# VH-VL binders against AP-3 complex subunit mu (apm3), part 18

Target 1, 249 residues: AP-3 complex subunit mu (apm3), of Schizosaccharomyces pombe (o94669r175to423)
Amino acid sequence: TNEFFIHVLERVSAVYQPNGKLAFGTVKSDMECKCQISGMPLLLLSLRPGTKLGNVRFHQSVNLKRWKQHPDQIEFIPPDGKFTLASFQTDFATQKSLPVVVEAKNKLDGRFEVRIRNTGKKSVENLKILITIPQALKSVTVTEGNYIFRASKYTHMEEGILEWSVKKLAWTSPALVLTGFLAPLKKDANSTEESSSYSKLEHLDLQYKLQGSTLHNFKVESLKMLNHPDKKSYKGVKHTIIAQNVSFR
Key: E = the ipSAE of ESMFold2; O = the ipSAE of ESMFold2 at other seeds; V2 = 0.75 times the mean of E and O plus 0.25 times the DockQ between their complexes.

## First folded at step 4 (VH-VL)

Design j31 (framework fv_tocilizumab)
Fold by ESMFold2-Fast, scan of step 4:
Structure j31 (fold): chain C 249 residues (1-249), chain A 125 residues (1-125), chain B 107 residues (1-107)
Amino acid sequence: as target 1 above (249 residues)
Amino acid sequence: QVQLQESGPGLVRPSQTLSLTCTVSGYSISSGYYWSWVRQPPGRGLEWIGYIDYSGDTTYNPSLKSRVTMLRDTSKNQFSLRLSSVTAADTAVYYCARAGYSSDYYTLGYGMDVWGQGSLVTVSS
Amino acid sequence: DIQMTQSPSSLSASVGDRVTITCRASQSISSYLNWYQQKPGKAPKLLIYDASNLQSGVPSRFSGSGSGTDFTFTISSLQPEDIATYYCQQRSNWPYTFGQGTKVEIK
C-alpha cells in the first residue's frame, strides 16, 4: 500500500488583557507524518503558493538547498513509519479569532460568573477552564461538566485553582455557565463598601482541542514521488488546533 | 426576525432628562447580546453612548457617565436610556442597537448587527 | 480615548470602480475594527466585523483588511446602491469610538 499521512498540529499560546486586547500570541506547528510507502521514495510536498513558515526546523531527510530556492516545496526521503517533517512558529493570526469565547464577571458580595461559548463551526473537545481563586470558595455551580478545586500550598486565604472540565462543547450549544461564591474576608469596620471584603477574579486559563481547523490558510497542494512519477500515492491531510496556554489576565 | 424600535419624546427642554425606550421583538433581551445606544447629531458622525448587557450590567462612555443611566424591563422586553441635564449639544438622532456577533475576552464581541430606525431628539426651550 | 481617523473624508467614483477607504487608530487595536454603511436618513448597517469578516447577507464585493493601527475597506466594483457614508469603529477599548466617516458618491 502506498499511503502517506500528514497531521498538522497547531499549538496555540496567547495572553488576553481584561479589555479583550491580545497582548501576546504565537502558534507552534508540527507536520507529523506517517509513511507507508515501500522502498526508498523521493517525495516532493508542495504547499500553497505564498505559504510562509517561520523559524522552520526540518527533518534531516529534507533537501534544504531546494527549500531555500523554492520555499513552498519540501523534498525529502521519508523514514518508514512516524516522523516529524517540519516544525515552525508563526505569529498569532490576528485576522482569525480563537473559537472559544470566555466572559468573566465579578458581581457583588463575592459572586462571580464564567461563561463559555463556542463561536466556531466545529465542536471543541476536552475543554478545561482553570480559574485562579484568590480566597476561600463557599460554593460552585456549573451548567455542564465537572469541577475540582485544588488549594495552593501554604495559603492563609485558601487560594487555589478551580478546574472546570467539559468533554465536548458543540458549536450549537448554549453558553455554559459557572457560578461561584467566595467566602467573605473579614469586613473592614472603617469601610462602607460591601465589595471591599472580596477579592476579584483576575486570571483564567483555557485548554482545548479543535479538530479539522487551522488558524492559517495553510494547505498541502500535492505530494509527488519524483523517482517514480508514474506511480500513484495516496495522501491524507488532517488539521488540529491545540489551545495549550490561552490566558486571560 | 429581530427588530428594535425607539420611542420617547422628540422634544426636551434644556436641563431636563432625556428618556428613550427601545422595544425588542423576536429575541429576549435577557438571553444574550449587548443592548446599546448610539447617537448622531444632525450632519455629524456617530457617538457610542453605552450598553446594558443580557445580565443587566452597564458600561457607559466616560464623557457621558455622570449623566447617563440605562435600565431594562425584561417583562416588556425593553431597555431604556436616561440622559440628565441636557443641553443643545445633546440634540441628535438616538439609535438603539444589538451587539455581540464574534468572540472577545470579557465580551462576546461588539458588532452592532441590528438597529432601530432612530429617534430624533431636539433639545430646545 | 482611541482616536479613529478615516481617509478620504469624501470621494466620487464611477460604477464599476474599485473604491478604497482607510482607517487609522491612534494606538494598536489588534483586529477589533468594524465597518458600517449608512445611507441618508437610515440607521447604520454592519458590513465587516473584526477587520476582515463579512457580515451575513452582505455582498462579496465588500472586504476589509489590516491589523494594529492601519485598516482598509474595499468595494471591488462600485454599484449605484453603494452610495453612502462609511464608518469604521474600534471595539478594543472603552469607550468604543468611530471614525469621522467617508462619503461615497457616484460621478
Scores: ipSAE 0.000, ipTM 0.377, lowest interface PAE 21.8, mean pLDDT 81

Design j32 (framework fv_rovalpituzumab)
Fold by ESMFold2-Fast, scan of step 4:
Structure j32 (fold): chain C 249 residues (1-249), chain A 125 residues (1-125), chain B 107 residues (1-107)
Amino acid sequence: as target 1 above (249 residues)
Amino acid sequence: QVQLVQSGAEVKKPGASVKVSCKASGYTFTSYYMNWVRQAPGQGLEWMGWINTDTGEPTYADDFKGRVTMTTDTSTSTAYMELRSLRSDDTAVYYCARAGYSSDYYTLGYGMDVWGQGTLVTVSS
Amino acid sequence: EIVMTQSPATLSVSPGERATLSCKASQSVSSYVVWYQQKPGQAPRLLIYDASNRATGIPARFSGSGSGTEFTLTISSLQSEDFAVYYCQQRSNWPYTFGQGTKLEIK
């Protein structure tokens, strides 16, 4: 079989402030390849002219001298099977924005609401919203998806993580809404039942995948087999953004 | 002083496009979302969408999806709204308006507290 | 979309009187309701946000209340400059929607 597959995985870590401003962000990109070519092929991968990979680390088979002279060309002899051709990292703040917007609201009566919308042009997949609950949770309602409350094993305060899962959030979908009520933080002997203290939500984390998008405008233009010029082996490139650590604080 | 200053009145033919600008001054542009709201003569207010001025990410009302594009230029503290495939019923005053967050944590907008003066767009053949 | 319905369409009152304006949502909007005042030829002015919080510079005679589907704007002692059109808006769900407005006019 003579097939070569490239999967560009962009793993994103970001922290947003309550006002929606990005505090910091990092994108770690891996070019994961699968080689199903017999023999010792000499491959030349051409990137879009002007592609900046900064802080790149290449597989040992890459001709570094060629890359230094032509930063848009990666010449290599692949191992058989799966391998990582290149890994690189950039600051998220100099790239594109993530498509999921979070709006959360706390009220003094213990009610809170979290609203999620996809502002991009691609569907968000396997969306997980992790809401840090600072005290006992009384009730929760969601417009879509499933939730589970995981109480901390190390606390007597019934603090925990509310995990809200939505399989797909299309860019045309209405906002997803979660409404919750916290149980009172403390009871006092001289307090009325209606008078209670409530902690505020201060931390949300998002995890999701986005297919067919890139935060670098990274593009593979071609893949040529230099020692077999009449052979076609390239099957294409798949792009996936994996948001693993997107925090709202 | 905090101000939003919009571009001048436009007259367009059906099928054309219009691009309205909104220049902000007197505050940190990227700390507020920018809303676009229109009002046909003698009619009520209609929300078109908003844009996160820090990230450049817009959210559009369903009636305008496919015809509207909202953008920002943070270097000039200016927001833009382009409406395509204009119809006679798009004749309206178009407003930009900023929205900050409330005292509640994580709220990205509490209401539109500063508005531009409005831009009259007339669509006629 | 969530439909916001204001009533009455027109309210005729005298200066010094109390005015009560109603706004109803077709489904729960929690407390995410905003009130605006608009005078002829002018852009709208923010009065109340999150159902009951007065915006900066808004006189104490303006107050908002309500939650869920029913909201009220009250002006406790009308002054001549208060005669205008008032709009409610929900910001619970996209698209944000406005009521059709209540015109407050002199009796």
Scores: ipSAE 0.000, ipTM 0.399, lowest interface PAE 18.8, mean pLDDT 81

## First folded at step 5 (VH-VL)

Design k1 (from g29 with heavy chain G101T; framework fv_rovalpituzumab; at its last look DockQ between E and O 0.61; V2 from the best seeds 0.00; counts 0 for: pae E 12.8 > 2)
Fold by ESMFold2, look of step 5:
Structure k1 (fold): chain C 249 residues (1-249), chain A 126 residues (1-126), chain B 107 residues (1-107)
Amino acid sequence: as target 1 above (249 residues)
Amino acid sequence: QVQLVQSGAEVKKPGASVKVSCKASGYTFTSYAMNWVRQAPGQGLEWMGWINTNTGNPTYADDFKGRVTMTTDTSTSTAYMELRSLRSDDTAVYYCARDLTEYFYGSGSYQEFDYWGQGTLVTVSS
Amino acid sequence: EIVMTQSPATLSVSPGERATLSCKASQSVSSDVVWYQQKPGQAPRLLIYDASTRATGIPARFSGSGSGTEFTLTISSLQSEDFAVYYCQQYNNWPYTFGQGTKLEIK
């Protein structure tokens, strides 16, 4: 049907400090395309005026001479089917905040809680919470989703990663809660006597997908076919944010 | 033995400021959030804000932003709350209160206050 | 912010009887509710946290229940020292909010 599809993927890596402030972060972006235009079209993709793509790696079909003269314009002859038109990277610190907020608490008697909220206006998909567990895990309860505990093979089987998976977190839902209970520490390895002390949780990671939103202020204005200027091509533009390495320490 | 001891009662005029102290003992001061709650005579409890005693980073309730400052001195295990531009409706007993759980990470969630100071009466009258 | 509404405002009960105090949240707070007791001239005392867990040293006659929007504090056999004002508080979402209190008084 003479169509060209652009999927902008923004992959976020970030580290947050205990006080909630961003320590650092980066966004790696890809323009993934699918060409369903017959012939050998010469295309001009125009971005919002003044857009600059830092550290850009282009598909080999891009006219680099034109891009150097007009950095918000990308001229190319697409291959048939799927290809990556451009890859670029930006500093996350200048972008919009991520919509998933985490609150985590160590409670008395070895109990701990992890709370997840969606502060955005779109549903979060494929949410995965990776919680570092520093000692034996007694029990876990979740308000929604599934969990799996992956114990370390090299230790006393006390530590590991608790993986909590939630398929969808609606922006209207109440906080999702994981509650766990650590087993009491033994006074020593050879004793049945238990102490009252418990190790504390200090680290977790998030992964998720957010459709229809963008962190980077990136906008496609137009797509023109230069070698057939009287023809119109349909363009479809979609944005996806992938939070793949969001750490709380 | 956990103890929170607050500074004594104060009488202030409208427009002045007051600084209430809360000295902690019997536990590791920097491991627990310190909260401030007030109670007007004959009325209920009103949360004012909290301070992360490890980092010194405060969070204030909306009604007090702009005229409250919460600080700590970790060398003396003391928390402070200063309320400026006092009005007659600021007459209240002011409490410091410790959260019973050691936090790991979060913002805006402060759960269960297991130890409270004795309270400091601040009277604002012209 | 989340409004916590307590009922009744005053509850008159004889010693040895059972008292039931109610607390309603304007939206779901899961199990994130605490109960405090406050006697005249004293700071509040923590009774129940996480809706149903008794704080250390609190007598077994105090029990909490509920989830979502409706919560109950029950005192199964009132003693003379139990006549006080009781507050509920939610900690599901900032800011923390307290109910207006229920005064438990001698009939």
Scores: ipSAE 0.000, ipTM 0.423, lowest interface PAE 12.8, mean pLDDT 82
Fold by ESMFold2 at other seeds, look of step 5:
Structure k1 (fold): chain C 249 residues (1-249), chain A 126 residues (1-126), chain B 107 residues (1-107)
Amino acid sequence: as target 1 above (249 residues)
Amino acid sequence: QVQLVQSGAEVKKPGASVKVSCKASGYTFTSYAMNWVRQAPGQGLEWMGWINTNTGNPTYADDFKGRVTMTTDTSTSTAYMELRSLRSDDTAVYYCARDLTEYFYGSGSYQEFDYWGQGTLVTVSS
Amino acid sequence: EIVMTQSPATLSVSPGERATLSCKASQSVSSDVVWYQQKPGQAPRLLIYDASTRATGIPARFSGSGSGTEFTLTISSLQSEDFAVYYCQQYNNWPYTFGQGTKLEIK
């Protein structure tokens, strides 16, 4: 085989306010490579012209002098097999939004509802919704996927995390819904009376994977072998967005 | 107590505009969506649209796009609906209606109306 | 859009009897149905939400049932104040829609 693979991973961390406004966000990006080219190839990776990699760290094989002169070009001699060519970090730009939209309601009498939609054009994979629950759960219903409640060991309020897992959310899917019911609390440890009011849900987190999209329109333009210009090799480039820490506060 | 008080009845000619107010009290105005629903004489209910009272962003039913405007004044806890280019078939009682539940995140289109205004009759006659 | 069809259009029933009102969705709406009561000259009143849950202050003689496409409002032992028009509404999919109403009148 005579192939070189590049997987651009964009890992997103973001915090959204209740009104939907982004409070802050960062993108940590890696160029993960797999080299299946024999010999000692001298490779030149060209990015979209004018690309600047913020806070970049390169593999030790990268020619830093060329990069300083041409920041959209990366010259290197790859090791065999898997390695990380570059790691860099940028701010999350508000002009390109994440495709998973959340609607969440505190209802009457201890009920709550979380609705999830995919507004993009690609399937969302491995969706995990982490819902902070302020008191004991009575029951949960989901339209799709699985759930588990893990009570906190650190409080006497029976709070915990409700984890809702959905393997795939297609762009053609209707909204997915979780409905939950909080159990009422007793007003006194020695009383049979129960509270008629309930705490409100205030926090949830999302995690998911989105294949085939980029947040910054990042593009690998070409890969050339400088020391053997007549040899051809196949290059494969794929992009994955990993929303790993997207919080709604 | 939750209360929605609307402005008084209006008589208008075709082609005019009307602006109906809905003053809310007894709850946090910006935490609940406000909807507008109308009912022609002897007819059923027709949803016109809603407004996010925290952001001021409205969403209109397709039949009303282009001639309805929904706004809020959070300092007075008041919602407004203005309907322009009135026709005789716009004769109806216009209601404001509050969504059942408090916003958590992302004010969507989940509309369960637990409190209604008293209604405002708008009569359009030549 | 989802069409909500109520039947019958008019139901004539004597006080003390049981009334059963039907609401059918053109596609599944899960349990995302509300019921309203409206008396002449008054705003609608929320009776039932989430298909089966009574709103605060609604008498126990009102009950809702159903899921998917078929929904029922039942009024046991009718009182004189229960003669009104009843509407169902779905909130499962945009645009959210009302049924055309069922008038409950004295036989």
Scores: ipSAE 0.000, ipTM 0.447, lowest interface PAE 11.7, mean pLDDT 83
ESMFold2 (binder alone), look of step 5: mean pLDDT 90; pTM 0.904

Design k2 (from g29 with heavy chain F104W; framework fv_rovalpituzumab; at its last look DockQ between E and O 0.76; V2 from the best seeds 0.00; counts 0 for: pae E 8.0 > 2)
Fold by ESMFold2 at other seeds, look of step 5:
Structure k2 (fold): chain C 249 residues (1-249), chain A 126 residues (1-126), chain B 107 residues (1-107)
Amino acid sequence: as target 1 above (249 residues)
Amino acid sequence: QVQLVQSGAEVKKPGASVKVSCKASGYTFTSYAMNWVRQAPGQGLEWMGWINTNTGNPTYADDFKGRVTMTTDTSTSTAYMELRSLRSDDTAVYYCARDLGEYWYGSGSYQEFDYWGQGTLVTVSS
Amino acid sequence: EIVMTQSPATLSVSPGERATLSCKASQSVSSDVVWYQQKPGQAPRLLIYDASTRATGIPARFSGSGSGTEFTLTISSLQSEDFAVYYCQQYNNWPYTFGQGTKLEIK
């Protein structure tokens, strides 16, 4: 015991257009803490000078008067154990690019292919690729991971979401590939007519976790104990990016 | 009906440049990658590169990097390949070829060519 | 780079017989293999993609098989229009490469 941990979680929602431009993006961030310091410490968390926490909501223990006077300083008496110190939001357009790149094609015989790559320098974890399937799905193969098809119960057209799960995508990995086949829409199909009997796939979503990277220009400069200035506490700071809803059109 | 119609045969001197055109019809030009492949007389096929027809971004094979330029004109659905500093061993038939499968996102080419142009003979007279 | 080696270089076969053409990759290419047919004075024609899937309009007598490093094109009952040069190509890793071709000729 006698440790204080800070986990900065950055939750991203984004929509990318076919030309690769970001159409929409938000980052919702939380500073999740765990206090293992004995007594009733009065802590001062100092961020990189000039840091602004936009649209911030603080834990009730935070001295709001100090924060309003010094927006890069957060003074508080933490509860024991886990708590959320602050929640804030930023526009994703001002952030770094996400490292997971998608390439997807519809082939003329109802075949489709999705390739994913990690262009970053950190492993991507718990990758889930959700592919919107507009008609009956004939078959699927993957180079890695598992898949499940979740049919929509709101329509009777056998459409649904194909979920492809990959535990880890290392930055050194080759592209991972999913190949699927749609069943024909028409019963009376021949070779000439079959080339035009399939709906196109045009939408997928990603979800994943990226450890050790940050989209926001955020840095913890120090953590001081104001009521015991001669006592040092160990701090650990961890950053995690959670891509919750990253859509590709 | 998908068609790729290429410009006519060319005779060039060593050191000159050649620009081959490939006009596409019968499909959405910007939805499919365009590739260039050549074939020397009596020899096999050699891939030269491809271009993303939506963004105009090319990717070149290493043997041609530095002396090939691939471009598109979206308004006329036409792809172009220009080969500079011609040598006698550049004598070949040059093909444009459409990559199989319509993009729904991304910038990749899968190198599966379902439709080919008629070919353009380029002769480099030493 | 990945070398695609086709064998035999020339295959002499009578009409109505079965032809088997081989393509071997120098390293695994998964199922990322395409087969083309080329007749004299013509552009190549797509026969098989994804190693085993016939392209639209290709007769059932053409079949592809294989994965990893060894791939086969089989023509189960040769017709007179099938005598041509056949190329395999891999698209697994850069640079994407063609085999040198197998000429299928009338015995």
Scores: ipSAE 0.041, ipTM 0.548, lowest interface PAE 6.8, mean pLDDT 83
Fold by ESMFold2, look of step 5:
Structure k2 (fold): chain C 249 residues (1-249), chain A 126 residues (1-126), chain B 107 residues (1-107)
Amino acid sequence: as target 1 above (249 residues)
Amino acid sequence: QVQLVQSGAEVKKPGASVKVSCKASGYTFTSYAMNWVRQAPGQGLEWMGWINTNTGNPTYADDFKGRVTMTTDTSTSTAYMELRSLRSDDTAVYYCARDLGEYWYGSGSYQEFDYWGQGTLVTVSS
Amino acid sequence: EIVMTQSPATLSVSPGERATLSCKASQSVSSDVVWYQQKPGQAPRLLIYDASTRATGIPARFSGSGSGTEFTLTISSLQSEDFAVYYCQQYNNWPYTFGQGTKLEIK
């Protein structure tokens, strides 16, 4: 077999404020490879001209001197099989916006509602919504998917976690909705008002996978064998975005 | 106690504008969306749009785009709706309505209106 | 645009009896339906949200049911103050729309 596969994984960690502004974010990226080229190939991977990789760590086989002189070129002798060629960070400010949009409200009488929409052009996979719950839950309903509630005594945290899982959020689907009801806290000793018996929910996290898209304007232009320039090999390049730690607070 | 108090009735001629106010009290104004709904005499309810009271960004129903402006003044906890180029079929009672639920993240209108203003009659006549 | 159709337009019922009001959506709205009550000269009042959950302070004689495209509001033992116009509204998809109303009258 004379094939080389590259899977570019972009892992997003971000915190959004309630008004939708990004408080901070980072994209950690990996170039995961699978080499099925016989012999001892000396490979040159060329990226889009002018590409700069932030805080990059390379596989031990990479010619670091070449890269320092030509930052858009990576020369290496791959091991057989699977390996990570490079790990780097990219500027989140140059990325496209994430396609999953969240709307969440605390309603009266302990009701809360979380709505998610896919504003992109591709389906979102393995969607997980983690909702921090500061008190007991009375009930939960979802329009799609499954949920698991882990009360605070089982999380070893001050608060419980409500996990909502959706296998696929199609780009054409209407919003998916979770509705929950908090169980009331004890009443205030000095008040007959109902307004103090429920904590406000303030925090949720998203996780999901989006295949075939990239946040960074990163492109693999070519892969050549320097020690056998006349030989051709199959080059497969795939991009996946993993929203790993996307928080809304 | 939550209260929405609207400005008084208005009589206008065709082609004029009207600006209706809605003063909120008894809650944190910027934590809840404000909607505007009208009701022509003998007719049902018609949603006109809503405003994000935290950002000041409005969203208008298609039938009113180009003729309506919704604003807020957070220092007075007051929402405003201005309807321009009035026609006789704009004669209606105009309501402000608070969306149920305090903002957590995002600020869409769920159109579950738990508190309504008393209504403002706008009459557009000859 | 999702059309909400209420039936009947007018419902005549005697005090103490049961009233059942219907609301049909032109496409599925799951459980995203609200019911309002409006008395003459007054602003609407929230009764039911999420198709079946009573709002705070609403008497137990009011109940809602349904999902998908068919929804009902039931008043199990009508009181004199219950004769009013009732509106349904969907909030599943933009634009969010009201039904045209059902007037509940004394028979």
Scores: ipSAE 0.012, ipTM 0.514, lowest interface PAE 8.0, mean pLDDT 83
ESMFold2 (binder alone), look of step 5: mean pLDDT 89; pTM 0.893

